# Designs tried in a protein design chat: VHH binders against (2R)-3-sulfolactate dehydrogenase (NADP(+)) (comC). Part 27

Target 1, 333 residues: (2R)-3-sulfolactate dehydrogenase (NADP(+)) (comC), of Chromohalobacter israelensis (q1qwn5)
Amino acid sequence: MSRMISLREAETLAVAALEAVGVPRWEAEVTARALIDAERDGLASHGLSRLPFYLAQARSGKVVADAQARVEVAGSVIRVDARHGLAFPAIARGVERAIPLARELGLVAVAIGGSHHFGVAGAPVERLAREGLVAMAFSNAPSAMAPWGGKRPLYGTNPIAFATPRRGTDPLVIDLSLSKVARGKVMLAKKAGEPIPEGWALDIEGRPTTDPDAAIAGSMVPAGDAKGASLALMVELLTAGLTGSHFGFQASSFFEPEGEAPSVGHLMLAFDPAHFSDGYLEHIEALFQAMLEQEGVRLPGTRRHALRRERGESLELPEAVVDELRAYAVSRV
Short names: E, the ipSAE of ESMFold2; O, the ipSAE of OpenDDE; V2, 0.75 times the mean of E and O plus 0.25 times the DockQ between their complexes.

## First folded at step 16 (VHH; framework vhh_8ghr_2)

Design p6 (from k4 with F103Y Y108K; at its last look DockQ between E and O 0.88; V2 from the best seeds 0.00; counts 0 for: pae E 2.2 > 2)
Fold by OpenDDE, look of step 16:
Structure p6 (fold): chain B 333 residues (1-333), chain A 123 residues (1-123)
Amino acid sequence: as target 1 above (333 residues)
Amino acid sequence: EVQLVESGGGLVQPGGSLRLSCAASGFTFSDWDSIGWVRRAPGKGEELVARIYPSSGSTYYADSVKGRFTISADISKNTAYLQMNSLRVEDTAVYYCARYYMYWSGEKTFDIWGQGTLVTVSS
């Protein structure tokens, strides 16, 4: 069963739930907004349905509820220690510092270590784009993919996101998982008792499988096969590697309530186009126009932006999620 | 209940000064959200006059008021201010204080408005 709820009500409820488990007000607000935006974009898998897991982990200590991210700036590098708290506050603090620094230097990196679930990878780069910057984002995650030719998962789905401002309209936003398909689709197939298409997953022996159970026990196939695997490796090194965080195979699950902190890493790059050339917006618009001249071509992010507008001021959430959040909010534990 | 309440408007002669206040209640100034002054003049559309991020102190001014108006915020009082100097007849308007809510994606919207305060500049 689903329930309709306003954006503001959802935020209030999410913030209350987070505060109840010891998350400070600002961190709670930032987190709530991130999850709500995921909902707005139709990415429910990254939306408020994640919050119960965050809350449970906060209660167990797997997530440090009252963690305050620490920011250190050295040259063009913004180092952020998430301190095993939620990712979103760390991301927010990094982005805030990146905006003026990128404008000053032309290019900066935000490196976030000891972090948690990155959420929608396209969101922070969109924000940077809305500030007039070109941006990329990378995150590793608990293991889901094996190196090419291997059979044991070592890498997460390791998203790559990109955004650029556009003249007089919403920014272009690319958000890519490096798995061929989302693991969620495999789960759905399992639930339905249906096989999955060939090429989606490998079993524990590294062999292609159409069995959802074998797929879940095994690994997801990288997008673009060997190329995707290589990209995933790049992301591991750029995120967990550079920040000294846990690689995918070292990171605990974002879904398990107890255990060690996942302690994953993130990297964001922010470019000020004004430092690179004149007339950036006009120049790139020519490319977009050329793209759009072709029938069937859509610019990345278009659907998401449209959906966001269509949803307006209300969300449709599973009733179970709403109830669980309310339970936390009332418990004040 | 969340609200913004403006005060300080009134009648002033050209070249005069006024200081508007915007008191927030039911919410606190955020690092993410900004406070803006928007004015509506008779027969004209609304104009964002000035905006401030209370936490950082970052400000924006419309070209029409640059050098004459100063927006500020006192976080301890949860209040924003608009110091208006060298007022002109064309500054005559109802001035509204509003919160510019920022989504995680960076989109912004004015979601809380004050009732407005009338500023009349006349000789």
Scores: ipSAE 0.710, ipTM 0.940, lowest interface PAE 0.5, mean pLDDT 94
Fold by ESMFold2, look of step 16:
Structure p6 (fold): chain B 333 residues (1-333), chain A 123 residues (1-123)
Amino acid sequence: as target 1 above (333 residues)
Amino acid sequence: EVQLVESGGGLVQPGGSLRLSCAASGFTFSDWDSIGWVRRAPGKGEELVARIYPSSGSTYYADSVKGRFTISADISKNTAYLQMNSLRVEDTAVYYCARYYMYWSGEKTFDIWGQGTLVTVSS
């Protein structure tokens, strides 16, 4: 069963739940908005269903509930230490510094270490694009994919995101995971007792499998095979490597309250197009026009923006999620 | 209950002054959102008159009111103000206080509106 809840009520409940486990008000608001915005975009796996896991990890101390992200600026590099707190406040602090600095310098990097799940990678790049900046974002994650030719997972699914402003309309947003399919699809097939298509996953011996149980014990196939594996390695180095954070094989689960902090890394790049050339916004429309002249082509990000308009200020959530959200909001520990 | 409540409207002569207040309840002013004043004159659409980010003090003014109107916020009272000086007949409108909410994606919208307060500038 599903039910409707307003964005405002969902935000109020999520903030109350996070505050109850010791997350300060501002950090709780930022985190709640990130989860709710994922729901608006139809990305339930990154939305409010993650809240119970954040709460459990704050209670256990795996997430430092009141972490104060430390920001240091060194030229065009904004270094953010999330200090084993939630990622969303660290992202927000990095972005707020990046916007004026990118306008001044033309190009900046935000390097975030000691962090947690990045959320929807397309969201922070879209935020930068709505400020007139071209942006990329990268994050590593606990291991799910093996090196090409190997069988032991070492890399996360390691998203790459990109956004650019467009004159007079919504930004173009690209948000890619580097696994061929989401691990959640394998879990759904297992729950349904159905096989998975060949090419999604490898078993523990590195062989292709259609058995969801074998896939869960093994690894996910990279999108683009060897090329995708190379991109996942590149993301590991650009994120965990540059920030001194845990590589995917060193990072603990984003879901379980046991163990040490995941301590993953993120990198965002922001470009002020006016520093690179004149007339960027007009120029790129020629490419988009040529794309859209072809029947069946649409620009990346269009579906998400359409869903936002359809939903307005309301969310349709599973009844159990709404019930849990309300229960968490009254809890105190 | 989450609300914005305006006060301070009324009748004033051209060249006169009024001070509008916007008291927030059920939420606290924050760095993430801004507070704005939007006006609707008869037969006209909505015009964003002024906006403030309460923590930073950063402001925006429409060209039609620059130099005459001043927006401010008192975080301790959870209240925003619009000081309107050198009023003109064309400033006659219902003035609404509104929260300019920012989604995580950076998309912005006015999500909480006050009931409005009438300002009439007439001889």
Scores: ipSAE 0.561, ipTM 0.874, lowest interface PAE 1.9, mean pLDDT 91
ESMFold2 (binder alone), look of step 16: mean pLDDT 79; pTM 0.789
ESMFold2, look of step 17: ipSAE 0.544; ipTM 0.857
ESMFold2 (binder alone), look of step 17: mean pLDDT 79; pTM 0.785
OpenDDE, look of step 17: ipSAE 0.685; ipTM 0.933

## First folded at step 17 (VHH; framework vhh_8ghr_2)

Design q1 (from p6 with T28D; at its last look DockQ between E and O 0.14; V2 from the best seeds 0.00; counts 0 for: pae E 8.2 > 2, placed apart)
Fold by ESMFold2, look of step 17:
Structure q1 (fold): chain B 333 residues (1-333), chain A 123 residues (1-123)
Amino acid sequence: as target 1 above (333 residues)
Amino acid sequence: EVQLVESGGGLVQPGGSLRLSCAASGFDFSDWDSIGWVRRAPGKGEELVARIYPSSGSTYYADSVKGRFTISADISKNTAYLQMNSLRVEDTAVYYCARYYMYWSGEKTFDIWGQGTLVTVSS
């Protein structure tokens, strides 16, 4: 059963639940807003349904609830140590430093280590784009994909996101997982007792499979096959590699309260287009116009923005999720 | 009955200093996530000048004022301040204190605004 609640009620509830497990107020607010934005954008798998997993991990100590992310700036590099806390506050700290520094220097990197689930990779790059910056983001994750030609998962699904401002309208936002399909679609097929399409997953021996049970025991196919596997390796090195964090095969689950911290890495790049040339915003519209002249073409991010407007100021949440968050909120220790 | 009331505006010479105050009533800054100062210059749109999260002390500044302006909050007096140093003619604007709500994606809304206070920087 589902329940309709307002955005403000959802935020109040999520913040209260996070505070109850020891997350400080500001960090709780940032985290809650990230999950609510995922709900607004139709990305429920990254929304408030994730919050109970984070709460359980904060209670167990796998997530350090009050880890105050530590920021150090070295030239054009903003180094953020998330200190095994939630990723969202660390991302926010990095972004808030990156905005003025990118405007000053033209190009900056935010390198975040010792972190947790990155959430919707398109969201922080969209934020940077609404500040007038061109942005990319990368994150690794616990292993889900094997090297091309191999069978043992070593890489996460490792998103790549990009955003650019547009004059007088919403940013263009690209947000790509490097697996061909989300693991959740395999889980849905398993629940329904149905086969999965060939090409989504490999069994434990690295062979293509249409059996959802075999797929869960095996690995996900990279988007673009060998090329996607190469991009996933690149993302591992740009994130966990540059930050000294865990590679996908070393990172613990984002869903279990037991074990060591996942300690994954993230990288964001922010570019001030005014440092590169005059007239960037006008120039890029020529490309978008040429694209949109073709019937059936939509710019990336258009559906996400439309859903935001259509949904207004309310969310539909599973009643079980709402009840669990309320239970946490009253159980404050 | 939520209100924000600005004070401290006026006429000042280039290079001078001015301190704006924003007193809140009907809600406590300690219960709110952030407070910002927005300015509107003649013939221009709105510019977020500075923002503070009173509970954590975290701040943000526009590049145009970085190093010259300082935002602060006194939770016990329920008041935010904007210290403006090394003022320039281009800082001339009506300055509004606003209660800030920002979605994660960077979409933002200001749900409560003060009446504004005029700052004029002129020789």
Scores: ipSAE 0.013, ipTM 0.417, lowest interface PAE 8.2, mean pLDDT 88
Fold by OpenDDE, look of step 17:
Structure q1 (fold): chain B 333 residues (1-333), chain A 123 residues (1-123)
Amino acid sequence: as target 1 above (333 residues)
Amino acid sequence: EVQLVESGGGLVQPGGSLRLSCAASGFDFSDWDSIGWVRRAPGKGEELVARIYPSSGSTYYADSVKGRFTISADISKNTAYLQMNSLRVEDTAVYYCARYYMYWSGEKTFDIWGQGTLVTVSS
């Protein structure tokens, strides 16, 4: 069953739940809003349904509930240590520092180590884009994909996100997982007792499989096959590699309540177009217009932007999620 | 549909006063979103004049208008106001009310704008 809930009520409830497990107010608010934004954008898989996992991990100590991310700036590099806390506060602090620094230097990197679930990869780059910056974001995750030719998962789905401002309208936002399909779809098939389409996953021997159980035990097929695998490797190195965080095969699950901290890494790049050339917005708009002249073509991010506006001030959430959040909120752990 | 509609602009002499109104529809001021007044003068850039959190009453003013302008919100009417006193020629601009979009980073940007109302301060 689902329940309708206002944005304000959702935020209040989420914040209360997070505070109940020891998350400071600001960190709680940032996290709550990130998840709510995902809901608003129609990305429920990255929305409030994730919060119960965060809460459980905070309770067990897998997530350091009261962690405050540390920011250090050296030249064009902003280093953020998430200190095994939630990812969103660390991301927020990095992004906010990146904005003025990118304007000053033209190009900056935010490198976040010892972090957690990155959420919607498009979110921080959209934020940067709305400040007039071109941005990219990368994150590694617990292992789900094998190197090309291999059979043992080593990489996560390792999302790549990109955003650029547009003149007089919402930014273009690209948000890509480097698996051919979301692992969640395999889970749904399993739950339904149905096979998955061929080409989605490999079994533990590295062979194609249509069995959801074999798929879960095996690896997800990379988007673009060998190319996707290579990109995933790049992301792994740019995030976990540069930050000294856990690689996918070293990272604990984002869904398990107990265990070691996942301690994954993120990388964001922010470009100030003004440092590169004059008339950036006008120039890129010519490309977008050419694209839109073709029937059926939509710019990335358009659907999410529309959904955010259409949904208004209410969300539809699983009743079970709401109840669980409420339970945490009143428990005062 | 979310909409903001400004009113109250006009011609006033230096030292005079005006009260601008911003009527909101399609959303509730009681939410955590902020309402701001932004002005655009000819040949000048955009300036945030004042901002209010309707839920808390917290306000911000640009240095250029501090002590002269007052932003307020009536939740029951879903309307924000800008009381402008001691108006100066340099206050001449089109005044827009706008709603903040709140990012989870804690920063906000304007996502909904009114049509604007012209304020002209002239002798």
Scores: ipSAE 0.122, ipTM 0.538, lowest interface PAE 1.5, mean pLDDT 92
ESMFold2 (binder alone), look of step 17: mean pLDDT 78; pTM 0.781

Design q2 (from p6 with I112Y; at its last look DockQ between E and O 0.48; V2 from the best seeds 0.00; counts 0 for: pae E 7.3 > 2, unsure alone 64.8 < 65)
Fold by ESMFold2, look of step 17:
Structure q2 (fold): chain B 333 residues (1-333), chain A 123 residues (1-123)
Amino acid sequence: as target 1 above (333 residues)
Amino acid sequence: EVQLVESGGGLVQPGGSLRLSCAASGFTFSDWDSIGWVRRAPGKGEELVARIYPSSGSTYYADSVKGRFTISADISKNTAYLQMNSLRVEDTAVYYCARYYMYWSGEKTFDYWGQGTLVTVSS
């Protein structure tokens, strides 16, 4: 039910599938690599299993397959219009510009609008951290959570990510969804015919539920309750608000080929620590040492990096995913 | 098939100059691609000497070569260059052209390497 495939084979297959639905080579390569990186990190829900949904949306025109993101730079702000294409090429354009500009100015923002699924928010911030920059990333998404005290979903699960370089080792990477639990866990419980724990979700009337079908029709509980709801609102404003994009309640599904573009927003911040103080990399190690002296404490991101090392240059993919990508690769839109 | 082919190495006296070329095929330089020159001296590990993002022109140099080496790219020829001036004996190494990618992992990874070109700096 699963198949081992090399990273190169996976990239070739994904690029061929994307090109078959009209995505140009560059955008296809960037997108394929983003999804493969998610697989390498053990984040299969954001990996190649997502690709068939993007392919169907490119075929239907919900995703503009050949969108060319537009970049405008005004001082320390890099504005990227994804033009209803895939997010990954727009992210790449923003990150590439942000690296030299942050080194020059000390602090830059990348504001991406008219976009699609952000993927793993930890990935672009880790990339920036490997360039020596401290980074944050935010994205909104189609609604999944209600305002605190309400029952109508208005906010996405709205990730917040952060990374910092560390001298001589992997960056620290924080990548948080603002829902208490991932929607994928509800979907797994549904498939297994099992109830979900109370506290994960609310039904359509805003009541706690253990029924996965009621949860899917309702909303996810925010991580940290009212505080998480407030953070999700802040992310909506920092992303869709600043970029003039759709808020979560206006954004269409990332999974269905029907409807208008989701048109979500993203924000990344990049800081060159050398502009802020001397000795940042040495200074932060004191905090990490103090954390690691406590039994059971692990630095955020270490599991992701360990999995990456264990997997090497191979991926284990569901055979159905491989077969579907092959079917797309031989077709023409 | 992605290929990177280096040329321009050779024997040169200290203080001399060389220009290395890296001809790429099987892909076109893009906004997210960067090309690096990595050198490997006998008994030493790999050192990233210089890197360029051809689309933006952004560059990086190792401290050991700043002010002496210049990396450039010609997108129309799909070729990157390393101009090496004021060469020192310590610059003796095999120089490899390599491509980085942004999303293959969260780390900088060379996914394609050239065969290398030998630079020998000797009196």
Scores: ipSAE 0.015, ipTM 0.366, lowest interface PAE 7.3, mean pLDDT 89
Fold by OpenDDE, look of step 17:
Structure q2 (fold): chain B 333 residues (1-333), chain A 123 residues (1-123)
Amino acid sequence: as target 1 above (333 residues)
Amino acid sequence: EVQLVESGGGLVQPGGSLRLSCAASGFTFSDWDSIGWVRRAPGKGEELVARIYPSSGSTYYADSVKGRFTISADISKNTAYLQMNSLRVEDTAVYYCARYYMYWSGEKTFDYWGQGTLVTVSS
């Protein structure tokens, strides 16, 4: 069963639940907003349904509930230590520092270590784009993909996100997982007792499989095969490598309530186009117009933006999720 | 419950000064959200007078009030202020305090408003 709930009610509930497990108010608010935006964009898999997992991990200590992210700036590099807390507060703090610094220097990097689930990778770059910056974001995650030619998962799905401001309209937002398909689709097939299409996954021996169980035990096929695997490796090095965080094969699950902190890494790059050339917005708009002249072409992010507007001030959430959040909010444990 | 409560409005002569206060409850000033003063004058549309990001101190002023009005915020008191100097008859309006809420994606909206306080500038 699903329940309709207003955005503000959802935020209030999420914040209350997070505070109940010891998350400070600001961190709770940031986290709630991140998850709610995922819902607004129709990405329920990254929305409030994740919060119960975060809460459970906070209770167990896997997530440090009261963690305060530490920010250090050296030149064009903003280092953020998430201190095994939630990722969103660390991301927020990094983005906040990146905005003025990018305007000053032209290009900056936010490197976040000791972090958690990155959420929707496109969100922080959209935020930066709305501030007039071109941005990229990278995150590693618990292992899901094997190196090309290998069979043992070492890398996560390692998303790459990109955003750029546009004149007079919403930013263009690219959000890519480096797996051919989302692991969630395999899980759905498993639940349905159906095979998955060929080319989605490899078994534990590195062989193609259509068996969901074998796929789950094995690895996801990289997008673009060897090219995707290489990109995933790049992301792994740019995030976990540069920050000294856990690689995918070292990171605990984002979903399991118990265990060591995942301690993954993120990297964001922010470019001030004004430092690169004059007339950036006009220049790129020519490209977008040329694209849109072709029938069937849509700019990345258009669907999400449309859905966000369509949903308005209300969300449809699983009743079970709402109930669980309420239970946390009341228990103050 | 989120609440914004304005105070400090009243009758003042041209050239006079007033200081408006906006006490916020139910939320804390953050680095992401801003507080704005919006006024509605009789027969005129809504005008954003001033806005502040309490955490950074970054401010915006309408051209009509630049150099005369100063917006500020005290984070410790969770209160925003509007110092209005050199008041003019055309400044007569109901002044509302509002939270400019920022979504995670960076979208912004005024989502909460105070009840408003009347400022009358008359000789």
Scores: ipSAE 0.702, ipTM 0.932, lowest interface PAE 0.5, mean pLDDT 94
ESMFold2 (binder alone), look of step 17: mean pLDDT 77; pTM 0.768

Design q3 (from p6 with Y53N S56G; at its last look DockQ between E and O 0.01; V2 from the best seeds 0.00; counts 0 for: pae E 18.5 > 2, placed apart)
Fold by OpenDDE, look of step 17:
Structure q3 (fold): chain B 333 residues (1-333), chain A 123 residues (1-123)
Amino acid sequence: as target 1 above (333 residues)
Amino acid sequence: EVQLVESGGGLVQPGGSLRLSCAASGFTFSDWDSIGWVRRAPGKGEELVARINPSGGSTYYADSVKGRFTISADISKNTAYLQMNSLRVEDTAVYYCARYYMYWSGEKTFDIWGQGTLVTVSS
C-alpha cells in the first residue's frame, strides 16, 4: 500500500527518525533533503526507502550517528573526512566550500574519505551547476563488478556524474552507473521469480547467466564491457584511492545493519567557466540547440526535472516505509 | 520560535551609507541554508538584493547593487548584515531579511521572513 505525504511532512518525519538515533539536526536535515529529492526525481530506489537502512546502521554503530565531517583546504583541494558518518553532510560541507574556492581558483577538487552511500550522484553536481559551476562527481561502492577478464567482484557500480549550468533553465545533468544495468533490477527479477536478460550479469565463474540468484552471487557486467571496467577502475582509484578509503572489495554493504563502516570515497570536481573562456553559456547552448533539432533527442536530466515539477509538493511512499520511520521517531533511541 | 528581526533602516541622503542587521533566533545559521535581503519598493515588485551562505561564504548580488552593497554573516552572533554604500533614491524600499530553504539539488525557496526595515534615500 502507498501513502500520499507532503514534502514537508516527509522531511519532518525523516529528520525526527534520524534525530531519534542520535544524528544532529543539521546532518539530519541534509540527509532528509537528499532522500526527498531522490523521490522528487522519481528515483525511489535512492529515496526514503534507504533511510531505514541508515537508521539501523546508526543504531548498531556501523554509521557514526553524531559524526561531524571535518573539512580542510589545501590549495585547490578540499579534503573532507566523513568520519564514518552519513555521506550527505560531508558532501554538503564539501560543496559549500567548493563554490567560493572554484570561483577564486577556477578549478577545485573535493575529496571525501571515510564516507557512506553517495545517493544520487547527479544531485551534488546539479547543486554546483546551479551556482554557475561545471561539475563532475565520482563515488566508489561495495563490490559489484569484476575487473575485465576476472570473475571476482572488486569494484562497485562506481557512478560518474556531470552537470553544467544552462542559460535561463535547469542544468544539464548526466548520471551514469558503470554497470550495464542497475543491480536493483536483478533483485526485482529475483523477487518476481523471473530470469534476467542475457548480458546483464556473470556468475561466480565469470560466465554469462540469466539466473538472478547466480547473478547476485556473481558480478554485474560493466557498461561498455572492457571500457566500462576500465572506467570503474579509474573511479575506484580517484575516490577510494586518493582518499585512502576502502576499495569496493573492502567496503561493507550499505544495506546490512551491522558490521564495519563501509568507509568509501567520493571525488567532486568544480570548474568555473569564467576562468576558461568568455561566453560559456551561449557557446554550449549552440550545441544543445543542434542536438534538439534532431527528433527524439532529449538533453540529459530533462526527465528528472519534469518529474520533479509534476510531483509538486507531495510524494507517494510505501506505507511500510512511513510506518518504519514513525517507529524510529517514537522510539527515541 | 523561529524568527528574523531586521534593524538599521532609516533616512539617509543620496550617496550616504547604512548598515542593516538581521538577527536570527530559534535556529542557527548553517552551511545548508542561505540568508538573503529582499526589498520591496512602492509600486515595484519584489527584488532579491543579496544572499549569503553563512558558513560557505558564497554570495549573490543583484546587478543593481553590485559594487555598492556587501552582504556578510557572523555565525557567532547568528546575525547577517547588509552594508549599503553609495545609496541612491531608487534604493528606497522596505528591506526584508529572509531565510532560504535549499533543496539538496540546490533549488531555493524563501521560508522565513523578518518584519522588514524601511530605508529611505532622499535629499
Scores: ipSAE 0.590, ipTM 0.917, lowest interface PAE 0.5, mean pLDDT 93
Fold by ESMFold2, look of step 17:
Structure q3 (fold): chain B 333 residues (1-333), chain A 123 residues (1-123)
Amino acid sequence: as target 1 above (333 residues)
Amino acid sequence: EVQLVESGGGLVQPGGSLRLSCAASGFTFSDWDSIGWVRRAPGKGEELVARINPSGGSTYYADSVKGRFTISADISKNTAYLQMNSLRVEDTAVYYCARYYMYWSGEKTFDIWGQGTLVTVSS
């Protein structure tokens, strides 16, 4: 069963659950809002259904509930140590520092290490775009994809996201996982006893498969094949490499409460277009106009923004998720 | 039929080594499963000794065995291993290979158990 709840009720519940496992109020609010934003955008797999996993990991100590991310600025680089806490507060601190610094310097990097699940990569870049900045974001994750030609997963699905402001309307937002499809779609096919389409996954020997069980035991195909595998490697180096964090094959699961911290890395870039040229916002509309003149073309991010408007001030959540969050909210660590 | 079969137990002197194997049949190790070793000594409850996520390679070890035991998996053989070094008398127990999954509730649910293999550490 599903249940409708208001955004305020969802936030209150999520914050209470996070506080119950030792997450400080501000960090709990930031985390809750990030997950609620994913729900509003129709990205339920990254929404409140993730929260019980974070709660269990905070309770077990795999996530340091009150880590208090540390920020240091070195020229155009904002270094953030998440200190094995949740990623969302570390991202928020990095973004808040990046906005004024990018306006001053023209281009800054936010490098986040010792971190956890990045959430929806499109969210922080959209936030930066609403402040007038062009932005990119990258994160690695526990391994799911093999090097091209190999069969042992070493890279995460490693998102790449991009956003740019647009004058008088919502930003353009691109948010890409580097796997051809999400592993969740393979799991749905398994539950249904149905084959998966050709080209989604490889078995444990690195051979294409339509069998969801073989796919789960193997690896996900990179989007764009060899080129996607190269992009996934690039993301590993730009994130875990630059921050001294765990590569995908070294990172622990985001789902299990046991074990050492995942300690993954993230990188965000923010550009102030006024430093680069005059008239950026007007100039890019020529490209968008040319795209939209073609029947059937939509700008990236349009569906997400439409869903956000349609949902308004309410969320539809599985009742089991609501009940589990309530159980945490009345408990204590 | 879904099954886990252990092997490699036996009698060993303190300071010695043993390698346990856990062969799976009827399912393939996946990201959605955790494969682990649980031990039970006489008069004691169950202790999760080690676990591995076969796809991602992440591991967990109980404090009592950390630094002495190593868990690994060979996905191509559908088998998990527990290398036990520097064995102590306190390691004497029946060792069970188990599959578990963390359901949405956040708690572990063990759904497949092997029959167990006895490890005796004695002089």
Scores: ipSAE 0.000, ipTM 0.149, lowest interface PAE 18.5, mean pLDDT 87
ESMFold2 (binder alone), look of step 17: mean pLDDT 78; pTM 0.779

